# VH-VL binders against NAD kinase (nadK), part 71

Target 1, 268 residues: NAD kinase (nadK), of Syntrophomonas wolfei subsp. wolfei (q0aze0)
Amino acid sequence: MKIILVNNRFKENTEKKAQEIAGQLSALNVEVIIDNGLDEPYAGTVDFIMVLGGDGTMLRAARRYGQRAIPVLGVNMGTVGFLSNIEINELAEYLPLILREEYSLEARMMLEVAVFQQQSLLTRVFCLNELLLRSNSPRMLSFALEISGQKLEPYRGDGLIVSTTTGSTAYSLSAGGPIADPQLDAFIVTPVASHIINKRPLVVSPEREISLHLLEEREAIIGIDGQIKMDFGAENRVLIKRAPHPLLMVNLKAKPFFTSIDRSLQRQ

## First folded at step 19 (VH-VL)

Design VV14 (from SS4 with light chain E93D)
Fold by OpenDDE, last read:
Structure VV14 (fold): chain C 268 residues (1-268), chain A 123 residues (1-123), chain B 107 residues (1-107)
Amino acid sequence: as target 1 above (268 residues)
Amino acid sequence: EVQLVESGGGLVKPGGSLRLSCAASGFTFSNAWMSWVRQAPGKGLEWVGRIKSKIDAGTKNYAAPVQGRFTISRDDSKNTLYLQMNSLKTEDTAVYYCTTVPKYDKFLAFDIWGQGTLVTVSS
Amino acid sequence: DVQMTQSPSSLSASVGDRVTITCRASQGISRYLSWYQQRPGKAPNLLIYKASNLESGVPSRFSGSGSGTDFTLTISTLQPEDFATYYCQQTYDRPWTFGQGTKVEIK
């Protein structure tokens, strides 16, 4: 068996733990690759990915490996989030289930985000939570939203979020988006501080495509999962589709989503 | 309310075939991992095999004594688990139980059992 | 394969007695151990999972302990309905294996 340990090199505790776990796994004749984000994603074949940390680390792991149909386990290291399944202190006891492939998988839809300069592709990324288009100035944006060729009325506001159902409990939630069942595949289109009061979020079929572009010469930015940032201007267009493959999240423990989110919201 | 009911047992000659059924009710069968366990007359329990849910690729694993001869399958539309037994041997004589295998929190303990169905392999 | 060895194979006890059954694994199995009760002519019932967790609906007089290789099932106060055969099971590694059973008989 070959396992990738994904951690955050900027978090010393996760780095140390990754080394420790790597040693333990090696002692069990498991080949281990540590990915702390310093290098490019490991290109070789692997059987399992353990994400050591919080939701942010999971999002990075998803972007790096999510298209490879590899089981990904979130191992929480003391951070509140929705993307981890077990705690770090539980890993040792659950390891037999991992090694014997006695775990359940949950497919989570990812976004395919393509950013264009006119007709040229600038970048294509896959992400688990959301794409954010927002103003890079104190002024509102005017932007066009198109869904499967249907042009909606121009949006005016600070920005727009296109989120997966997984991402519904992330920034989209803060922006007033609906809480979505992670077992459902859908786009959630959530306005950010819309000029129109009570502009409603849209729940869109994963079969559709979403396009965004600015209607004015303004400076904006595209954000991906709160980690990737790029400039976005009037000559740019973003196309959002369902990623070809979902992230395969490993479930070792029962984690009731709706009770969890309810508790989380009460603590805020 | 939760129940497993085995059927299909009977007398069969060595080399023969038999298919057992396990009807599930009272829970979401399609999400459940299932297992077969057998018990020879007056003997202990022996794990036969396990099948995962469809969403978990329906992966099947078998004990060595039945590998290649027995096949576990499921029909989620009918909430039914099956055990196809081919090339039966006298040592396959046993009461066959179907069980659930919780995929979470119980470290694979078999928490729900059927009443069992007797398979007798004899000349 | 992981071998599970129960002790004793049989025992005689009276109602009200404290009964202890042990199970030893041929290798470390962490807490991947379950205990089952099988009454005569009936299917097994899960008593304990994860070595020490009491299954829902099981009387509190049943308890499990142990980790690694040595495990114990205890019946604090034996009841008439407790006369049965008890099995331990490991699910640490395939094939999942059971102990040979311990028959608790009336003295």
Scores: ipSAE 0.893, ipTM 0.954, lowest interface PAE 0.5, mean pLDDT 95
Fold by ESMFold2, fold request of step 20:
Structure VV14 (fold): chain C 268 residues (1-268), chain A 123 residues (1-123), chain B 107 residues (1-107)
Amino acid sequence: as target 1 above (268 residues)
Amino acid sequence: EVQLVESGGGLVKPGGSLRLSCAASGFTFSNAWMSWVRQAPGKGLEWVGRIKSKIDAGTKNYAAPVQGRFTISRDDSKNTLYLQMNSLKTEDTAVYYCTTVPKYDKFLAFDIWGQGTLVTVSS
Amino acid sequence: DVQMTQSPSSLSASVGDRVTITCRASQGISRYLSWYQQRPGKAPNLLIYKASNLESGVPSRFSGSGSGTDFTLTISTLQPEDFATYYCQQTYDRPWTFGQGTKVEIK
């Protein structure tokens, strides 16, 4: 069996623990690849991914590996969030389930984000939480939102968030969006500081395609999961769809979403 | 009220076939992992096999003595687990129980059991 | 395969007695051990999971301990309904095997 250990190289306790766990797994004849963010994602066949850290480390793992249908387990290192399942001090006891594939999977919808310049594709990325369009200056944006070819009245404000249900507890929440059950597949479209009084958050079918472009020359930014930024201007547009594959999250312990919501939000 | 009710047991000749059913109620059957366990008269318990839920790919695993002869299946629309037993042998004579296997928190302990159905394989 | 051996195979006891049953695995199984009770003519029911965790609805007179290869089920004050056969089971590695059983009889 071959596994990837994903850690955050900027947090020494996760790096040290990753080395310890790699040693323990190697003693069990398990091949281990450590992904601390320095190298390109591992391209070879892998049976399992273990994420050591908080929700941010899981977001990076999801972007790197989420389209490969590999089981991903979140292991909490101290920051209680929405995406970890077990605590680091429990890992040794749960290893027999992991190694024998005696676990359940939960699918989490991901976004596919394609950014164009005029008609040419510039980049395609995948994300777990959200795409943010926002102004890169004190000036408001004027932008068009289209949902499956249906043109909404123009938006004016600081920007817009297109989120998965998993991302509903992230930036979308701060911008006034609803908390959504992550077992639902949906887009949540949340305006950011809208100047237009009747622009409300929208919950949109995952089968729709969402398109955004600016209606006037402005400097804007596309943000991905709060971790990637791209310049966005009047000659650009972005197309957002449900990604071809969900993130396959491993559940070893029941983690009731609704009874844990207040604790999890305080740790973001 | 959580219940598992087995049926379909009876007398069959060696080489014959039977299909056992296990009707489930009081819980979300489609999310459950299910197992069969048998007990020969006057003997102990023997695990027969396990089927995962459909969302976990419906993975099936069997004990060696029944591999290739028994097939576990499920019909989530009818909340029913099945055991198809082919090429039956006299040593397959047992009470057959269906059980649940929790996929969380309990290290795969078998927590819910049916009452059992007797299968007798004899000439 | 992991072999599970219970001791004793049977015992006789009186109501109120403290009863101890042991279970030994042929290899280390961490805490992947459960205990079941089977009353005469009835299906088994789960008592203990993860070696020491009491299943909901099971009386507190039952307790479990152990890890690795050696495990113990204890009934602190035997009651009339506790006269039954008790089985341990490992779920560490397939096939998920049971012990041969320990019959607890009325003295």
Scores: ipSAE 0.744, ipTM 0.891, lowest interface PAE 1.3, mean pLDDT 91
Fold by OpenDDE, fold request of step 20:
Parts: C-alpha cells; structure tokens; sequence
Structure VV14 (fold): chain C 268 residues (1-268), chain A 123 residues (1-123), chain B 107 residues (1-107)
C-alpha cells in the first residue's frame, strides 16, 4: 500500500504529525509520501490520501489529486470544519479499517473552472468548494451571467459565487446561499451584495454550464476555494462546468451532515 | 421493526448447489454492508463472507473454506441478500445466518441477525 | 489468521452470580472485538462492540473491557435469561474469526 500524507508546511503541528504518522506507517510496510505543498503533486500511483489538518488542507489536496480517483480521508487536527471525518487522536484506532479497505466512499462533485483571455485559455483548475468573482475596488461590478446559453439580465453587485454542494457550507453560506446536501450534485449560484434587493441564489443542474464576463472596464478578481487568486478584467471570461471526476471522500465513522451543520450553526 | 429473514435451506447431496436468500426490512438495505455467518450443528460461529453496498463498489470477501465455491450477491430493489453455494461439501452443513455489518462506529460488529436457515449436505 | 481463544469453555453459575469470560487474541487487535450471546435454538445477539461499548437494548449488567490481546466480558448479576453461549469476535483482520464459545450453564 502507498499513501500520501497531505499537510500544511505553515502549520508546524501538522508537519510533525505527518512525520510521526509516516514513521508509523512505514513500520507497517506502507509506503508514504508527504506532500506539504512545497513541491509539485506526486505523479506516481497511490492507493490512499490522508489529509492532516483542516478544510483548507483538504481543498488543496482536492485540487492537487481529486482528478485521480483516489480515496481521500480528512483527519482533523483541532480545527472546525466539514471536510474531515475523524480526529487525529482517532487515527491509530481507525488505521486497521484503512489498511484493510473497510471504509465507505462518498463522491463529492468538483468544479472545472476555465479562465480565458479573448480566445486563449489562461488556466484550468478543479476545485471542491467554489469560484468567486468579486470587485477589486469599492465600486460594484457589472457582469454578464449565462447559464447553458441563456443570458440572464446584467448583474450588478460586489460579486458572485458559483459553488458545489460541498461548498454550500463555505463562503456561499456566509453570502446567504442555501445549505445543500453534499450527496446532491448541483451548482449553487450565490450573489454577493447584489443591487437587487433579495436577489435569490440559484440552484443549477450539474449538467449545465455557467459563464461570466464583465460588461465594464473594471478591476475584478477570481478566487478559487479561497486559496487561488487571479486578476480578472473586461477581456477575460470564465467558464464553469462540473468536473469530470468527483472527489472520493473516505468515511470511517458516521458524520450526520444535517445534525452537524445545525449544531455548528447554533454555536455561531 | 428491523428484521432479516433467511430462506432456501434444505437437504442437498455433496457436489450439489443451493441458493439462500435473506429478506431485509425496517432499514435502508441498499446502504448496508451484509455478511453471512454459519454454525455447524453443536459447533461455534464461522464467518462466511461479506458484501459491501453498491455505492461502496459492492466489494465481496470470503472465508478461505468457501472461496471459489460460494458467491454473495444482492438485489437492492428487492431488499434481498443471496448466498449461492456450489460444490457443496458435508462440512458445509450448518445453520446459515445473514447479518448486517455497520460500516460506521461499531468496528464492523454484526448488530442485526436473522433467525437462520439450515443447510444439510448429506449423501 | 487471528485466533480467538475463550476461557473457560463452559461454566456453571447461579442466578445472582458474577460471571466473567475472557477472550485472548493471537495478536493485537486493538478494540476490534465484539461479544455475542446465543440462547439455545436462537440466533446470536450482539452484546458489546469496540471491546467495551454496550449495544442498544442490552442490559447494563453486561460489560466489556480490554484492548490489544486480552478481553473480558462480565455479567455483574446473572439472570435466568443469561444462561446461554457467549462468543467473542475479532474484526481487526480478515478473515473475521470467532472464539470457540463459552457456555454458561445453571448450577
């Protein structure tokens, strides 16, 4: 068995733990690769990915490895989030289930985000949570939203979020988007401070495509999962699709989504 | 009420075949991992095999004594678990139980059992 | 394969007695140990999972302890309905294996 341990090199505790776990796994004749984000993603074949940290680390792991159909386990290290299944102190006890492949999988839809300049592709990225378009100035944006070729009325506001159902409990939630069942595949299009009062978020079929471009010469930015940032101008267009492959999240213990989210929200 | 009901047991000659059924009710069968356990007359319990849910690829694993002869399958539309037994041997004589195998929180303990069905392999 | 050895194979006890059954694994199995009760002519019932967790609906007089290789099932006050055969099971590694059983008989 070959396992990638994904941690955050900027979090010292996760680095130390990754090394410790690597030693333990090696003692069990498991090959281990540590990915702290410093180098390019490991290109070889692996059987399992263990994410040590919080939701941010999971998002990075998803972008780096999600297209490879590898089981990914989130191991929480004292953070609050929705993308981890077990705690770090539980890992030793649950390790037999991992090694014997006695775990359940949950497919989570990812986004395919393509950013263009004129007709040229600037970048293509897969992400687990969301694409954000927002103003880079105190002024509102004016942009065109198109869904499967249907041109909506020009949008005016601070920005727009296109999220997966997984991402519904992330920034989309803060922007007033609906809480979505992660077992459902859908786009959630959530306005950010629309000039239209009570502008409602849209729940869109995963079979559709979403495109955005600015209608005015304004400075904007594209954000992906809160980790990737790029400038976005009048000559740019973004196309959002369902990723061809979902992230395969590992479930070792029960984590009821709705009761968990309800409790989490009550604590805030 | 959660219930498992085995059927299909009976008398069969060595080398013969038999298919057991396990009808599930009272829970979401399609999401459940299932197992077969057998007990020879007057003897202890022996694990036969396990099948995962379809969403978990329906992976099957068997005990060595039945490997290659027995096949576990399921029909989620009928909430039914099956055990196809081929090339039966006298040592396969036992009461066969179907069980649930919770995939979470119980470390694979068998929490629900049927009443069992008797399979007798004899000349 | 992981071998599970129970002790004793049988014991006689009276109603009200404290009964202790032990199970030893041939190798460390952490807490991947369950206990079952089987009454005569009936299917087994889960009593304890994860070595010490009481299954829902099981009386509190039943308790489990242990980790690694040595495990114990305890009945604090034996009741008439507790005369049965008890089995331990490991699910640490396939094949999943049971102990040979312990028959609790009436004295």
Amino acid sequence: as target 1 above (268 residues)
Amino acid sequence: EVQLVESGGGLVKPGGSLRLSCAASGFTFSNAWMSWVRQAPGKGLEWVGRIKSKIDAGTKNYAAPVQGRFTISRDDSKNTLYLQMNSLKTEDTAVYYCTTVPKYDKFLAFDIWGQGTLVTVSS
Amino acid sequence: DVQMTQSPSSLSASVGDRVTITCRASQGISRYLSWYQQRPGKAPNLLIYKASNLESGVPSRFSGSGSGTDFTLTISTLQPEDFATYYCQQTYDRPWTFGQGTKVEIK
Scores: ipSAE 0.894, ipTM 0.955, lowest interface PAE 0.5, mean pLDDT 95

Design VV14 (from SS4 with light chain E93D)
Fold by ESMFold2, fold request of step 20:
Structure VV14 (fold): chain C 268 residues (1-268), chain A 123 residues (1-123), chain B 107 residues (1-107)
Amino acid sequence: as target 1 above (268 residues)
Amino acid sequence: EVQLVESGGGLVKPGGSLRLSCAASGFTFSNAWMSWVRQAPGKGLEWVGRIKSKIDAGTKNYAAPVQGRFTISRDDSKNTLYLQMNSLKTEDTAVYYCTTVPKYDKFLAFDIWGQGTLVTVSS
Amino acid sequence: DVQMTQSPSSLSASVGDRVTITCRASQGISRYLSWYQQRPGKAPNLLIYKASNLESGVPSRFSGSGSGTDFTLTISTLQPEDFATYYCQQTYDRPWTFGQGTKVEIK
């Protein structure tokens, strides 16, 4: 068996622990590839991904590997967020299940985000939580939202969030969006400080295409999962679709979303 | 109330076939991993095989003595687990139980059991 | 394959007695061990999972202990309904095997 071990080398205490876990796995004849963010994503065949860290480390793993249909296990190393399943001190006792593939999977919808300049594709990224369009100046944005070719009335405000249901408890929540069951596939479109009172959050079918562009020249930013930032101007358009593959999250312990929601939100 | 009810047992000659059913109620069958266990008269328990839920790829695993002869299947619309037994041998004579295998928290312990159905393989 | 050996194969006891049954695995199985009770003419039912965790609805007179290769089921104060055959099972590696059983009989 071959496992990618994802950690964040810039977080205190995680790099040493990652090496310890890699050693334990190697002693069980498990081939380990460490992804601490320094190298390109591992391109070879892999059976399993183990994420050591919090939700942020899982978001990076999802961006790097989420489209490869590889089981991903979140292992908490300090604080429990929404995306970890077991604690680091439990890992050894759960290894037999991991190694023998005696685990269940939960699919989590991802976004495919394509940013264009004119008609030219600039970049394509995948994300687990959300895309944020926001103003990068004191002035409000005027922007257009289209859903499967249907033009909504123009938006005016600080920006807009397009999130997955998994992302409903992240930035979208702070902006007034609903909490959504992560087992649903949907887009949640949440205005940020909208000047127009009729602009409420929308829940949109995952089969739709969502397009955004500015209606006048303004300084704007596109944010991805709160971890990637790019400039966005009047020459740009972004197209958002459901990604071809969901993130396949491993569940070894039951983690009932609704009964744990207050504790998980407290840790944000 | 959670229940598993086996049926379809009976007398069959060596080389014959028999299909067992396990009707489930009181829980979400489509999310469950299911197993068959048998017990020969006067003997202990023997694991026969396991089928995962369809979301978990419906993976099937069998004990060596039944591999290639027995097939586990499920119909989630009918909440029913099946065991198709072909090329039966006298050694297959047993009470057959269906069970649930929790996929979380219990390290695969078999927590819910049916009452069993008797299969007798003899001339 | 992991083989599970129970001791004793049978025992006689009186109501109120403390009963101890052991189960030995042919290799280390961590805590992937469960205990089942089968009353005469009935289906088995789960007593203990993860070597020591009581299944819901199981009386507290039952307890389990052990890790690795050696495991123990204890009934602290035997009751009339506890006369049964007890099986251990490993779920560490397929095929998931049971011990041969321990019959607890009334003296």
Scores: ipSAE 0.739, ipTM 0.890, lowest interface PAE 1.3, mean pLDDT 91
Fold by OpenDDE, look of step 19:
Structure VV14 (fold): chain C 268 residues (1-268), chain A 123 residues (1-123), chain B 107 residues (1-107)
Amino acid sequence: as target 1 above (268 residues)
Amino acid sequence: EVQLVESGGGLVKPGGSLRLSCAASGFTFSNAWMSWVRQAPGKGLEWVGRIKSKIDAGTKNYAAPVQGRFTISRDDSKNTLYLQMNSLKTEDTAVYYCTTVPKYDKFLAFDIWGQGTLVTVSS
Amino acid sequence: DVQMTQSPSSLSASVGDRVTITCRASQGISRYLSWYQQRPGKAPNLLIYKASNLESGVPSRFSGSGSGTDFTLTISTLQPEDFATYYCQQTYDRPWTFGQGTKVEIK
């Protein structure tokens, strides 16, 4: 068996823990690769991915490895989040289930985000939570939203979020988007500070494609999962589709989503 | 109410074949991992095999004594678990139980059992 | 394969007695240990999972303890319906194996 441990190099405790776990796994004749984000993603074949840290680390892992159809386990290290399944102190006890492949999987839809300059592809990224288009100035954006060839009325506002159901509890929620069952596949299109009061979020079929572009010469940015940032101008287009492969999240422990959400909201 | 009901047991000669069925009700069968356990007359319990849910690739695993002879399958549209038994031996004589296998939290403990069906292999 | 050895194979007890059954694994199995009760002519019922967790609906007079290789099932006050055969099971590694059973009989 070969396992990738994904940690956050900016959090020393996760680095230390990754080394410790690597040693333990090696003692069990498991080959281990540690990915702290410093280097390019490991290109070789692996059987399992453990993510040590919080939601941010999971998002990075998903972006780096999510298209490879590898089971991904979130191991929480004392943070509040929605993407971890077990706690770090539980890992040792659950390890037999991992090694014997006695775990359940949950498929989570990811986004395929393609950014174009004219007709040329600048970049293609797969992400678990959301694509954000927002103004890079105090001025509102004017942008066009197209869904499967249907052109909506122009948007004016600070920006727009296109999120997965997984991402519904992330930035989309803060922007007033609905909370979605992560077992559903759907796009959630949430306006950010629209000039139209109470502009409603859209729940869109994963079979559709979403296109965005600016209608005026303004400076904007594209954000992906709060980790990738790029400039976005009038000459750019963004196309959003369902990723061809979902993220395979490992479920070792029952985690009631709605109860957890309810508790989380009460604490805010 | 969660319920498992086995059927298909009976008398068969050595070398013969038999297919057992387990009808499930009271829970979402398609999401459940299932197992077969057998018990020879007057003897203890013996695990036969397990099948995962479709969403978990429907992976099958068997005990060594039945490997290559028995096949576990499922029809989620009918909420039914199957055990195809080929090349039966006298030592396969037992009451066969179907069970649920929780995917998490209980470390694979068999929490729901049927009442079993008797398979007798005799010349 | 992981072998599970129960002790004793059988015991006689009276209603009200404290009953203790032990199970030993041939290797460390952490807490991947379950206890089952089987009454005569009936299917087994899960009593304890994860070595010490009481299954829903099981009376509190049943308890489990242990970790690693040595495990114990305790019935604090034996009741008439508790006369049965009890089995331990490991699910730490395949094949999943049971103990040979302990028959609790009426004295």
Scores: ipSAE 0.879, ipTM 0.949, lowest interface PAE 0.6, mean pLDDT 95
Fold by ESMFold2, last read:
Structure VV14 (fold): chain C 268 residues (1-268), chain A 123 residues (1-123), chain B 107 residues (1-107)
Amino acid sequence: as target 1 above (268 residues)
Amino acid sequence: EVQLVESGGGLVKPGGSLRLSCAASGFTFSNAWMSWVRQAPGKGLEWVGRIKSKIDAGTKNYAAPVQGRFTISRDDSKNTLYLQMNSLKTEDTAVYYCTTVPKYDKFLAFDIWGQGTLVTVSS
Amino acid sequence: DVQMTQSPSSLSASVGDRVTITCRASQGISRYLSWYQQRPGKAPNLLIYKASNLESGVPSRFSGSGSGTDFTLTISTLQPEDFATYYCQQTYDRPWTFGQGTKVEIK
């Protein structure tokens, strides 16, 4: 069996713990690859991914590996989050379930984001929480939103969030979007500081395609999961679709979303 | 009220076949992992096999004595678990119980049990 | 194949006694052990999971302990309704095996 351990190299305690866990797994004849963010994602076949850290480390793992249909387990390192399932001090005791594949999976929708310049594809990226379009200057944006070719009235304001249901408790929530059940597949489209009162958040079928472009020349940014930035201008367009594969999250312990929601949001 | 109710037990000759049913109620059957356990008269408990939920690939596992002869299946639209028993032997004589196997928190302990149904394999 | 050995195979005790049943695994099983009670003519029911966790609705006189290879079920003050056969089960590695059972008879 071959496992990737994903950690955050800027957190010394996670790096030391990752080395300890790798040693324990190697003693059980498990091959271990450590992904601390320094190198390119591991390209070979693997059976399982363990994410050591909070929601941010899970977002990076999902971006790197989420389209590869590999089970991913979130292991909490000290802060309560939405995406971890077990605590680090429980991991040794849960290893028999992991090694024998005695676990359940939960599928979480991901976004596929394609950015164009004129008609040419510049890049394609996947994310778990959201895409943000925002102004990169004191001036408002004027931009167009199209949903499966249906043109909405122009937006004016600071920007727009296109989120998964998993991302509904992230930036979308702060911008006024609803909390959504992460077991649902949907887009949540949330305006950021809109000057138009009638621009309410929208809940959109995962089968739709969402397109954004600027209507005036302005400095803007596309943000991905709050971790990646790309410049965005009047010659650019972004297309957002449901990703071909969901993130396959491993559940070893029950984590009832609705009864734990206040504790998870207090982590913020 | 959470319940499991087995049916379909009876008398069958060696080499014969029988299908057991287990009707579930009071919980979300389609999310559950299910197991069969048997108990020969006057004897202890023996695990027969387990089937995972469909979202978990419907994986089936069997104890060695029944491998290749018994098949576990489920119909989530009817909330029913099945055990198809072929090539029956006298040593298959037992009360057969259906059980749940929790996906979470309980380290696979068998938490809900039916009342059992008797299968007698005799010439 | 993990074998589970219970001791004793049977016992007699008086109401009010403290009763201890042991279960030994043929290899380390961490805390992947559960205990079941089967009253005469009835289906088994879960008492203890994860070696020491009491199942909901089970009387507090029942407790479990142990890790690795040696496990104990304790009935702190035996009651008449505790006349039953008790089984341990490992779920560490398939096949998930039961002990042979311990029959508890009230004097």
Scores: ipSAE 0.745, ipTM 0.891, lowest interface PAE 1.3, mean pLDDT 92

